# VHH binders against Putative ferric-chelate reductase fr1B (fr1B), part 14

Target 1, 128 residues: Putative ferric-chelate reductase fr1B (fr1B), of Dictyostelium discoideum (Social amoeba) (q54wu1r34to161)
Amino acid sequence: SNYNLQWIIFNETITIQVSINKKAWIGLGWHCQGCQKDGPMENADYSIATFDENGQGYVWDCYQENDPTSQPQNDTVFKGAEDNIISFSGYQTDQYSIMMFTKKLSTGDTVGDHILVNGPVDFVWAHG

## First folded at step 8 (VHH)

Design g37 (framework vhh_8dlx_2)
Fold by ESMFold2-Fast, scan of step 8:
Parts: structure tokens; sequence; C-alpha cells
Structure g37 (fold): chain B 128 residues (1-128), chain A 123 residues (1-123)
């Protein structure tokens, strides 16, 4: 299925919006340099957005080493020095699923026109 | 082409256990993290959990005591073990491939999931 990806960089943050023309879950993430390195996928940090029957989005923080976030969060500001995630918002209708994600850009990050290039962070992506 | 085929669903009595399988092909299965997701009739998607290539697992806290995810890389198979099944576990269960990719506006869909397998818990 087709999807739209938009981003904006402002005041050393990047906000990424993903919209899909269907009722689905969405995942978005980045590599974690401090995480365990057991294989190609072990260093991926990401958040998964799910939606309830009323279209409210919730995010599960999957970058913690041992467990996901114990409580789903919606339309909230993430607090934690190592997360770099500032906010999350998600919304779903019968025709659309939308997720918006804001994170801090580190001084080592590099961004091309549409791609991260040679930065310390590579985005990883999954969706339903 | 990437293919994911779920199996093992069916009608099961409350309180029983059930193991679902997902047969993967078209990619190097052992190199990717894999997810389980479900959708009950008339409800939204519910994330169950995932397993890294190393075998390390992370679960939805609401389901952690009821499910176990495992993998067999020698047969390219992902498993979901469910214990103490309840009527509210009635759903279509999907496995999904977790991908890694640079963000690229010219790219299409990044990841795949299968057609699902229906589990009906009924007495």
Amino acid sequence: as target 1 above (128 residues)
Amino acid sequence: EVQLVESGGGVVQPGRSLRLSCAASGFTFSSYAMHWVRQAPGKGLEWIGYIYSSGRTFYNPSLKSLVTISRDDSTNTLYLQMNSLRAEDTAIYYCAKYGTSKIDLTSGEFDYWGKGTLVTVSS
C-alpha cells in the first residue's frame, strides 16, 4: 500500500510524520549505539504506534534493553536523557493511520535531501 | 519476494494452550527481528511482541504473562505460544518482518506481514 513520509528540521529537532491510506500499525526507529550487539538488528531502537477502536494512537517504547515501556503513551512528551524522543502523536480513521514523531538531532547526525548519510543514527522502519 | 505464512489457528476451548507458526521465505530470516500482532473482530490492531535475531524478546506488558515468542532459524520459522486462552484472545494473528532502511521518500513499503491465521476461543 502507499504511504506518505514528511519531515521538518527545526531548532535542532526533526519531526517525522508518517501517514498510510489504511487502518494499520506503524513503527519508526533508529539505531542504538549503546545497545547489545548480537546481530544486524540488535542495535535498532524504535517505537511502535497502535490505535484503539476510537482512533487514538498509543506508542510502545521498544528501545529499552529488557522490556518495552510498561504503559502505552499517547500524545505525550517523552522524558529521558537517552531517549532523544521529545513527543509522539498518533491518530487513525477507517481510511488513514497517522503517526508524528519528534526527536533531538545529535551533533554527529547528518541528513541529506531525503536520507540520513553517514550519521551515528540510521532510521529503521516497519509498518502494517 | 518476501512471503510470511501464518498457521496453527482454529477453534479452541477456553483455558487451553495453542502454538502458532509463521513460515518465512524470500529473505535471510536469521538476520531480522520478527513481530506478532493481532486483530480481534471489530477492533484495532494490538501489538503482541517481537524477537530479535539473537532470540531476545520484548512483549506487550498486558500480554507478557500469557505469551512466549520463539524462533527456529534452521527452519525459518517464528512461533507464538499462547497459554490460558480466553474468549478475548479471539483474533486474526499476523507475523511481521521488521526491516532496516534509510528514510527515503522515493521508497515504497518497507515491511511485509502475512495473511494471518484465525484463532477462535469458544466453549
Scores: ipSAE 0.000, ipTM 0.156, lowest interface PAE 13.0, mean pLDDT 61

Design g38 (framework vhh_8dlx_2)
Fold by ESMFold2-Fast, scan of step 8:
Structure g38 (fold): chain B 128 residues (1-128), chain A 124 residues (1-124)
Amino acid sequence: as target 1 above (128 residues)
Amino acid sequence: EVQLVESGGGVVQPGRSLRLSCAASGFTFSSYAMHWVRQAPGKGLEWIGYIYSSGRTFYNPSLKSLVTISRDDSTNTLYLQMNSLRAEDTAIYYCAKGSYSFKIDLTSGTFDYWGKGTLVTVSS
């Protein structure tokens, strides 16, 4: 039921790692400062990490319906609508799910102040 | 009140196709993204995909070749078409309402309402 979220800012990039102590898919939102905000994470990019039965991770961006979206990618450079994700890695076992991604950090970007993890029966989220 | 009612499950032989339906009420269906999620016996939830209010779809890559999601806003109905069913597709299939009308909220909760689910058993 526990999760661990860490990030490191280095050379104008941010690397985020999310680890969950269970077999789950992972969601993370990212919003910009100065964007109109109405409700949780409005005007934000979202990413989902899913895993196949061999534990291989895949990432996809989810955006407003007017935004073109990329097909999910496994453990490779991620090309989303804004093309800001530099790298992605994801892996899952029966005991844990981990994702790590690096993106360019723009002036005004903020780490999502909440995350979503989806496990066997429950959702867990955190407020930053 | 929001209600989501899945139907169309049952016993089906491997290799066959099956269409599931989800009847929605209590909200402006045409304004929200809708999701399909499944849970195999004794296992965790697996996200299948979603469809935006515009009709654009996004799928779990592990399932993309197996499924098609569609919607009929005139009848407030969501569909999941499944082809080439395998034993590992045995699961309870859930319809879920997206938390926001124009996008999914993956940070505080992707879904705010779920149906009861419909059981699909793939068995010869």
Scores: ipSAE 0.000, ipTM 0.143, lowest interface PAE 13.2, mean pLDDT 64

Design g39 (framework vhh_8dlx_2)
Fold by ESMFold2-Fast, scan of step 8:
Structure g39 (fold): chain B 128 residues (1-128), chain A 123 residues (1-123)
Amino acid sequence: as target 1 above (128 residues)
Amino acid sequence: EVQLVESGGGVVQPGRSLRLSCAASGFTFSSYAMHWVRQAPGKGLEWIGYIYSSGRTFYNPSLKSLVTISRDDSTNTLYLQMNSLRAEDTAIYYCAKQGTFSIDLTSGTFDYWGKGTLVTVSS
């Protein structure tokens, strides 16, 4: 397979690892109550991981897009609010790209329902 | 029919600047976030950044000091300004329309992609 998804739930959090067998950026979407900050046209329910020339990973949370202080983060633990990401790490080589993050779960959260690899019709479900 | 057409690529010397354009048609351009993505020969896709319908931008941190993304909704055009070009910036550059709640790992996972424009940075 071109991608692998693993997760673990502990207490009120989910930790998700996404790995792909290529040098690429990684997108992960999810649906949860209160995570949608902008209207449907802003596509706010996803995170993007990207990598620099040394393989260092960075993440941008699109549901934080209305916070003017928000910046892409690299392997940095940060405090979440609402259903925000708590921690992130990512790295990339010529053979693969890996992203791992932890976020708090809300009672109705479904994570990973928009993991896309080879077309907008490919969805993966993960449930808390 | 939705179409995205990139232009502005070519052969440029190291240290020069270049502006790429993407002409969009067939959808309400002003309502959608737009992305720039590149692929160097023999390499995977590298996300450059995106711009929301509001005009707010987000960049790949490794490229943030080198690029600026902008849009002109009156002409349905997306732009990528690149400064201080390096040999490592040699790639095919694509613009892509963001799907609702869909962000992509590989080519073809956005709603629509352009066919790309080649930038070669060579002395």
Scores: ipSAE 0.000, ipTM 0.147, lowest interface PAE 12.7, mean pLDDT 63

Design g4 (from s8 with S99Y Y100S S101G T103L L104S S105T P106Y; framework vhh_8dlx_2)
Fold by ESMFold2-Fast, scan of step 8:
Structure g4 (fold): chain B 128 residues (1-128), chain A 120 residues (1-120)
Amino acid sequence: as target 1 above (128 residues)
Amino acid sequence: EVQLVESGGGVVQPGRSLRLSCAASGFTFSSYAMHWVRQAPGKGLEWIGNIYSSGSTFYNPSLKSLVTISRDDSTNTLYLQMNSLRAEDTAIYYCARGYSGWLSTYFDYWGKGTLVTVSS
């Protein structure tokens, strides 16, 4: 894999950019203590960016409840309104995939990033 | 039985303004973030922007100066105001229900769309 991850903190926001030197979807994971219902296992929320035929990016949340070793799944149990995300952009060519997001910095946010790329699967743990 | 129904599309002349509506039913509208997405003929989906239950709005940077998203929770209605329409704005416009987490947005229900044609 050949990718770059960078972030910038400014005016109580964080902007995160992920770029990969191939045509692929991108997955990111994060942990939220306040999101855990019950049980001895850690909850994890995952985000997947996909691209359409024009190279436009879209991002999807997948929530894992009490099973940190399984793959991301559809977020049917974690619905609500949030003011966390400020912007998202993504684009893809035959040679690279890029996504960039800006979110508000919030008390209680934890950082534990798993970066997933399509074929072969590569898990990278990163901290902001 | 979540239902989203877009309306207000049609044929408009370049330079004009147009407001689209999305009527929501089957869920507590005021509790969800709502999105607008469009698809031009032969092109992929393009995210326009969203509005959270708080009323905060976020837009695609390419469209930010041309559109305004608003909501009326008393009537369960989402709006998209478009100004200075150009031929390239010809597309089917969809509303979608979503949730935004730490890094991302989730879309779980979509309307059938309303066609906007910007022509002569």
Scores: ipSAE 0.000, ipTM 0.124, lowest interface PAE 12.4, mean pLDDT 64

Design g40 (framework vhh_8dlx_2)
Fold by ESMFold2-Fast, scan of step 8:
Structure g40 (fold): chain B 128 residues (1-128), chain A 123 residues (1-123)
Amino acid sequence: as target 1 above (128 residues)
Amino acid sequence: EVQLVESGGGVVQPGRSLRLSCAASGFTFSSYAMHWVRQAPGKGLEWIGYIYSSGRTFYNPSLKSLVTISRDDSTNTLYLQMNSLRAEDTAIYYCAKGSYSWTLDSGTPFDYWGKGTLVTVSS
């Protein structure tokens, strides 16, 4: 398929790279320990990468939905308990979209379990 | 016996608002997250957003300021409110039931979809 997923676990962190051979936004889901639980279903926290007209990538953290001052995060380091992503980078051209991020890995976390892509290949599951 | 039936589509002028509904049956609606996705003519699927059983919502950032997802568990109904409609919002809109399984490598996040409702933004 036109999709490539790679990850590496190092020193209690996981770095995930997602690349696709098309111009699209990319969503990545994982189990959120800080999120509200909903009965028998498992809640997931989503980070969504979008791209501007110049191909610059930005990541949106779905937890910030409750924060009216939320802004897209771009190639930066996050150090708060509120942020699961330690670093992010993303880039897009007419022919591909790529994102890479690093986050802390906790016992019981299911990182990269769920990937959403805007386009003909919209749903992909990650291996862990 | 799971069924999802979208309604509320039609022809709408640019700049107007529209609310779509999805009537769910055959499962415990209040226990599942629900999604809205759309497909414009000649394009792939575009995820719009979802709402947890708790009522918490998450949106595609490209659409966040233009849409609101809500639910009424007493009537098993999911809603999509759209504002400031543009020609590029012309699409078939689908509601989808969230998958019960978060199991790694288990397929799609949605296990059931409706037939969709067409929204045409023109004139």
Scores: ipSAE 0.000, ipTM 0.158, lowest interface PAE 14.6, mean pLDDT 63

Design g41 (framework vhh_7b18_3)
Fold by ESMFold2-Fast, scan of step 8:
Structure g41 (fold): chain B 128 residues (1-128), chain A 120 residues (1-120)
Amino acid sequence: as target 1 above (128 residues)
Amino acid sequence: QVQLVETGGGLVQPGGSLRLSCAASGFTFSSYAMGWARQVPGKGLEWVSYIYSGGRTYYQDSVKGRFTISRDNAKSTVYLQMNSLKPEDTAVYYCARGSYSWTSTPFDYWGQGTQVTVSS
């Protein structure tokens, strides 16, 4: 896979930009408390980003408490998850997919990003 | 070696039904959540449904009430029952394993996909 990952930490926030040289959706995850094999999304901050036919990005919140059947958000502000995502934007063409998001850093969080590429999708996750 | 193999795709008329199966091997199936995603022509890949190892299920709004995800731990298989199919459901459907990770990654392994075509 061909990808570019950039981030900046400023005033207790982290802004992450992911660009991938292919047309794909991006799975995005954060540190969870007590994650277990039984339910990797239990007690976890998950978001899945997809793109429509016009290349516009949308995000779904997959928290255990928040049913991910809610309509996609084409917004720079992620609803109901202020400590997870402060803003989100994304766009896609036939040749690349780009997403950018800002998250508040919690005290004691480990700052780090990993990209896992497998099959037709790319995943990004952040620590804490 | 983790393997996920999808079957059950095909051609169906609008309003029809199909049942997709995903046979898993190479890991303790009962310990993992499983899901389905689809690649729609002209659009990006999108998440469809998710089932936790304990049986709790979730669906994308566009398929809620029409699709049902289920699993059979004795057979290491996850299913997607698709009813009231629409032309917009035409896509390659992928089976995926839920990630067990301290970083909360949603999926870590994917199948090869199976084609579903809804057309008169």
Scores: ipSAE 0.000, ipTM 0.123, lowest interface PAE 16.0, mean pLDDT 63

Design g42 (framework vhh_7b18_3)
Fold by ESMFold2-Fast, scan of step 8:
Structure g42 (fold): chain B 128 residues (1-128), chain A 122 residues (1-122)
Amino acid sequence: as target 1 above (128 residues)
Amino acid sequence: QVQLVETGGGLVQPGGSLRLSCAASGFTFSSYAMGWARQVPGKGLEWVSYIYSGGRTYYQDSVKGRFTISRDNAKSTVYLQMNSLKPEDTAVYYCAKTYSPSGTFTIEFDYWGQGTQVTVSS
């Protein structure tokens, strides 16, 4: 209950805003809809957003090997979210974290089903 | 006691190759991300590459496509294969261990090796 998720679809783009009432990193996962037909989602790709000590936001794709990273890689090109992200902004204080990004819609995208939140005290996985 | 020992540095001509190795001991190697950083004379310390416990790799833009990081958990060793070396790659190269086990959301290094000198000149 400590978070708010909103998204708007317009002109084949989706703009997603996540706000959380705590200082935390934010992750939003989206999956290929057909990727589970023959196996588990153990290696599904996710996009993770984190903030530095000044509140500056960073977003990058990470391969889900149970090894997420907070290390920003602005010079890397990943298939998916970073390749087709049109804009990103983030803001963080001691009381809240806000992330907003716009990306191109792709065939097979399922978005908003998974939200990852990790803060100083709590780790939260939210679906939907 | 954590110990990191780098080997494989040396003198090479531009366009040459070197393979650096870092033998680690004193911690559960397979649980930690490992990295390479270099100290360029007059420029300071620069991150070069990271490899996480799950095998994901990341590279500084200036070395992408030329350098490859890898690890062998059975030998507790991390490697840096350096191809198409340039004079600007001349530096002392350091192996580094992360402070926290892989999978955390902050990467900080708490142990560094002694460094190995790489000189690229004609």
Scores: ipSAE 0.000, ipTM 0.106, lowest interface PAE 15.1, mean pLDDT 62

Design g43 (from s1 with E98Y S100T F101T T102K K109E Y110F; framework vhh_7b18_3)
Fold by ESMFold2-Fast, scan of step 8:
Structure g43 (fold): chain B 128 residues (1-128), chain A 123 residues (1-123)
Amino acid sequence: as target 1 above (128 residues)
Amino acid sequence: QVQLVETGGGLVQPGGSLRLSCAASGFTFSSYAMGWARQVPGKGLEWVSYIYSGGRTYYQDSVKGRFTISRDNAKSTVYLQMNSLKPEDTAVYYCAKYGTTKIDLTSGEFDYWGQGTQVTVSS
């Protein structure tokens, strides 16, 4: 509940920031509009931010069903264009965790639909 | 009312440097993210750099390592230090105020833009 979600849309891109008042990994889910209508939540893709002991963030993509059952197992640097992510930044202190990324908008995308934190369920459902 | 005033543009040779400044007024500067975007001749509007209210910075890939964004909350000013300039950086540069609130995805957008300042990189 102690979280902020902010986004800005400009020229076919969206920049999203998620911040939470605790140490945690942060997951952001998005899916195509048709995929969610026609099938179960297994069609959702997630970008997960993890943090090292120095507070630096890393992003990696994983396919998750409606709810992730485990924390990220791999910590991999973002790879670029094929993921439609233009930039990523993440940072963590003893008081908060923050994730920001910019991606290209795709037809039917509902960005920010599902944000997951690894503690007790702190879901943020952002689509209208 | 919100006002953004840009200065620092000009003509410079390839490899040179320029520092852009944007003086803001009419809002609580320290509470908002600020950024720079550019209009490149023959292309379109391109986001360049973004600085969050907490100080975190973000850059378009083409300017990483060459440009540095910074802010001075006491002066209500945001800066863009541009080094190792290339002819491809020739553009009108705009200062922009970004929202810090949840926005419906159909209505999301930048709040305000400055007047723009011309940067020309040529020999």
Scores: ipSAE 0.000, ipTM 0.113, lowest interface PAE 17.0, mean pLDDT 62

Design g45 (framework vhh_7b18_3)
Fold by ESMFold2-Fast, scan of step 8:
Structure g45 (fold): chain B 128 residues (1-128), chain A 119 residues (1-119)
Amino acid sequence: as target 1 above (128 residues)
Amino acid sequence: QVQLVETGGGLVQPGGSLRLSCAASGFTFSSYAMGWARQVPGKGLEWVSYIYSGGRTYYQDSVKGRFTISRDNAKSTVYLQMNSLKPEDTAVYYCAKGYSWTLSPFDYWGQGTQVTVSS
């Protein structure tokens, strides 16, 4: 599927917009600095947007701790506890899923290291 | 002030059922996602289920088909119906309030209620 990913960094924050031409959840991963990369899911923080029956978006901020064999799943893999997200907006129609969120940057964060979409899972690497 | 008061924990045999309730106050309950997380001995904290303000539900794979989350907005209460309980479901269960635009992380937690599944 085609994604559009844009971001802006300002005053120790990053604002990211992700859109896809599909009714699906959206995941955006952050690769931690100083961590070994063995796969898209290893040593990464994820933000995942899901949508309710009215198209209202919600975001999860989840940490994936050094488990390269983990499958990104809505129900099992994500153990959220990090709240660096300052704002979020999202909406979904039958044809599109869109999210925009602002989060605090940690020293060494690399924005847009990978993008996840559900059903099957696709990984797309992006660098700033 | 936000308050979450949990009831319904206890001791049950494998294969049994329990229904947890969480009475919420101090916020507009119908506008927020609610969830349940558990502290499993040896595994740390894990989320179990959540329900969005519009009623959409999600579950950890380990509880799918056995647990059902629901809410009653008129009573400001969220429930977790737990069926076919297994020893590995033994944990302290916490009711949690999410943000209206995000469910994880949770911003308020209840006191927890102990569920023990033992033969």
Scores: ipSAE 0.000, ipTM 0.112, lowest interface PAE 15.3, mean pLDDT 63

Design g46 (framework vhh_7b18_3)
Fold by ESMFold2-Fast, scan of step 8:
Structure g46 (fold): chain B 128 residues (1-128), chain A 124 residues (1-124)
Amino acid sequence: as target 1 above (128 residues)
Amino acid sequence: QVQLVETGGGLVQPGGSLRLSCAASGFTFSSYYMGWARQVPGKGLEWVSYIYSGGRTYYQDSVKGRFTISRDNAKSTVYLQMNSLKPEDTAVYYCAKGSYSFKIDLTSGTFDYWGQGTQVTVSS
């Protein structure tokens, strides 16, 4: 369970990068104040990053998808349930799996009340 | 060794309710999606419901509004609450473990372990 979490705040944005020292899928959970919580348990919503044989990342946002057969999104601009998410990207090599996303911080937001609060503590590996 | 043990099946009258439980062991339960499928006499295997590791749920149209899937990660248990049962819900119900932490698609993102099943009969 060797992972590295980095983040930076700049000009009303926060960029979070998660890296894993192995070839694996990445699941990240967070508390989203703008997101509607679904399901019978009070869990954090999850986004996953999967990677193809060329290392291209794809994001599958479980919160935004109503059908488990939905196609994963290419690593382009991610809109998600929270309209202040600016971007998502992912990349994988034989030694590392990396995902990065950028979120706007609004006037009413605090770092402690949004994505950053629960993401690191509810991080989930996806192996296989 | 992965084990899934279903309980809670039985005989119930039309319009009644049953709650199925599936006790899981041998893997990190909180990391995997779980599901329920059923084998109806005279019909093939039919997927009933899925619950992702984050709690998101999905249902087949035939059970929407009547069935609720839930999980308790602390107890490594997945549940299926079945309300407003109909005779056509009569089947052997199977608990299934997802092959991965999240379901990708029907071809590659499948279930790799199944329980022994529990019989549900809806009849007077």
Scores: ipSAE 0.000, ipTM 0.123, lowest interface PAE 13.7, mean pLDDT 64

Design g47 (framework vhh_7b18_3)
Fold by ESMFold2-Fast, scan of step 8:
Structure g47 (fold): chain B 128 residues (1-128), chain A 120 residues (1-120)
Amino acid sequence: as target 1 above (128 residues)
Amino acid sequence: QVQLVETGGGLVQPGGSLRLSCAASGFTFSSYAMGWARQVPGKGLEWVSYIYSGGRTYYQDSVKGRFTISRDNAKSTVYLQMNSLKPEDTAVYYCAKGSTSDWSSYFDYWGQGTQVTVSS
């Protein structure tokens, strides 16, 4: 298909690479056991990546049912929904969108993801 | 069978330069995109630069104008020329192979990394 997702576990961190064969917003959800229990049936935080006209990526934090935390940042330390988010890098051309998202792993964490892209709304679940 | 071996890291003063090299083997080098990513202490892993099989290049904003990626297909080697180095460039730098020739690829192989330290 027109997108690729790769997990990299490295020095007690997990880095996710997402590549999409189109100019798109990228939404990524984290599943954390013992986290975000206020959601109706899913324990997930969502982040959304957007790109400016120069291809620079920005990340926004959105909780499933909680007050949204929006903190647009590019190529910097991401301090969104969780303190354990370390970095975000993204780039976009007319044909492609790519991002790297790094999060600290801790004992007892379970990682699972939802991916949301603009037009039409779509969710992709990944567990690693 | 794929191997990526980085060299060229070291200690350099702020404002100095270093050239990293990545020797690749086990695949048709000229057919694939190559890139560099770095892991900074306390900040995690971030991409630095890409070069497509056709030679088109892309850079993280913080290194644009200071770093140059290039490739030598005859030697199966990708390079990162780093100029005007800053203390915040201190990191382990990783060479990475794209899964195809362009930006829609994920990185499917990584080298072991080479340390770059920028300090007085």
Scores: ipSAE 0.007, ipTM 0.309, lowest interface PAE 8.8, mean pLDDT 64

Design g48 (framework vhh_7b18_3)
Fold by ESMFold2-Fast, scan of step 8:
Structure g48 (fold): chain B 128 residues (1-128), chain A 120 residues (1-120)
Amino acid sequence: as target 1 above (128 residues)
Amino acid sequence: QVQLVETGGGLVQPGGSLRLSCAASGFTFSSYAMGWARQVPGKGLEWVSYIYSGGRTYYQDSVKGRFTISRDNAKSTVYLQMNSLKPEDTAVYYCAKGTNSDFSNYFDYWGQGTQVTVSS
């Protein structure tokens, strides 16, 4: 398969892995059932993984417009809106890209219903 | 060429025991953390246990005191000893390779899984 998605629940956290058999951006969206946002669309949080020339992964958090995206993050503390993401790992070789992150799980969270892959095109708006 | 092969699953009565084995090849086994996760039909994967390259272990609360993870670096094998099995433990169990020796919650390769059924 061109991509694979797996998720693990452990002690009130969920860890999601996305693996792809190519070099690519990896985007993942979250939906919180019952989580109301003021805006014209339902509340959603997105994370995008990019990779450097040595295969090291970095995550960019996109919590609506005007997210502070001035610096990439890797497997350390995150500064997102509501701070749901607690860890990240990303790794890329010539054959594949892997993105994993762990977030706090609350009743009403949904898993992996938005997975976006491919290229330098801005696909965040594709789910509009 | 990384390969993980699980064995040891089967049918067992409540209160019984099983030992799962995962034979690894294609990487320097002793340098990496290993783990076990399980999937109940209709639900996502639940991480069960994790063992660092140095031998330190971690367990999901629901299996603490009943399951024991161990490794044999000479045989490139990780084990899950499952005691006092409950019907709720019925799942497909997967062996997983960590991306680093001490990296929690991150896995880059998974086995095919082995079925464990706990039923009277």
Scores: ipSAE 0.006, ipTM 0.161, lowest interface PAE 10.1, mean pLDDT 64

Design g5 (framework vhh_8dlx_2)
Fold by ESMFold2-Fast, scan of step 8:
Structure g5 (fold): chain B 128 residues (1-128), chain A 121 residues (1-121)
Amino acid sequence: as target 1 above (128 residues)
Amino acid sequence: EVQLVESGGGVVQPGRSLRLSCAASGFTFSSYAMHWVRQAPGKGLEWIGNIYSSGSTFYNPSLKSLVTISRDDSTNTLYLQMNSLRAEDTAIYYCARSYPSGTFTIEFDYWGKGTLVTVSS
């Protein structure tokens, strides 16, 4: 496949690295506990990485509203949600896009963050 | 007996580079993911990054441009290369072993004693 995904959970934080072999924005989502039966992107939190003309990356932590046909936009819809993101690094060339970020697990934001801490993390993936 | 022994710490001036080593013994080093973790005075533990048995690395994004983790399985040694050291890099640096689980949660089952790095002029 044309992407690689790696993550590490270290007591209350998750650090994720995503790379794709093309010049594009990157979206990464995760399902809430007990929400796996709902289908694509419903009741999920997602993060979007965008890149400027010099290849510098930026990340936005977004919540997908209850619309299973919605697709993430290249531009962010939530600028305040970045409080859940502890650190970010991203870079893009004409051949690939990479993002890396660390965020809190099981935060007090009940509308955004839904992750299975003691089991496999259930991911929903999209790219532009 | 599993042992992890860090070395290479000391007092260094800001802007310099430093390489830390971790000598492992008592287990099949090449089969385990290895980690670097640090603790600054009065602060909690901060995960720096890891290197899998495959040689693939994964870093804390806030430190990605400043550090490189590598391993030499023939000598059972883990390395942390640090560049452009800053006063805030002053910390005790620990080598730690984990075995990746299907749950994706890091569990450190063995730690070294740590090596102190002080960045001061």
Scores: ipSAE 0.000, ipTM 0.299, lowest interface PAE 11.5, mean pLDDT 65

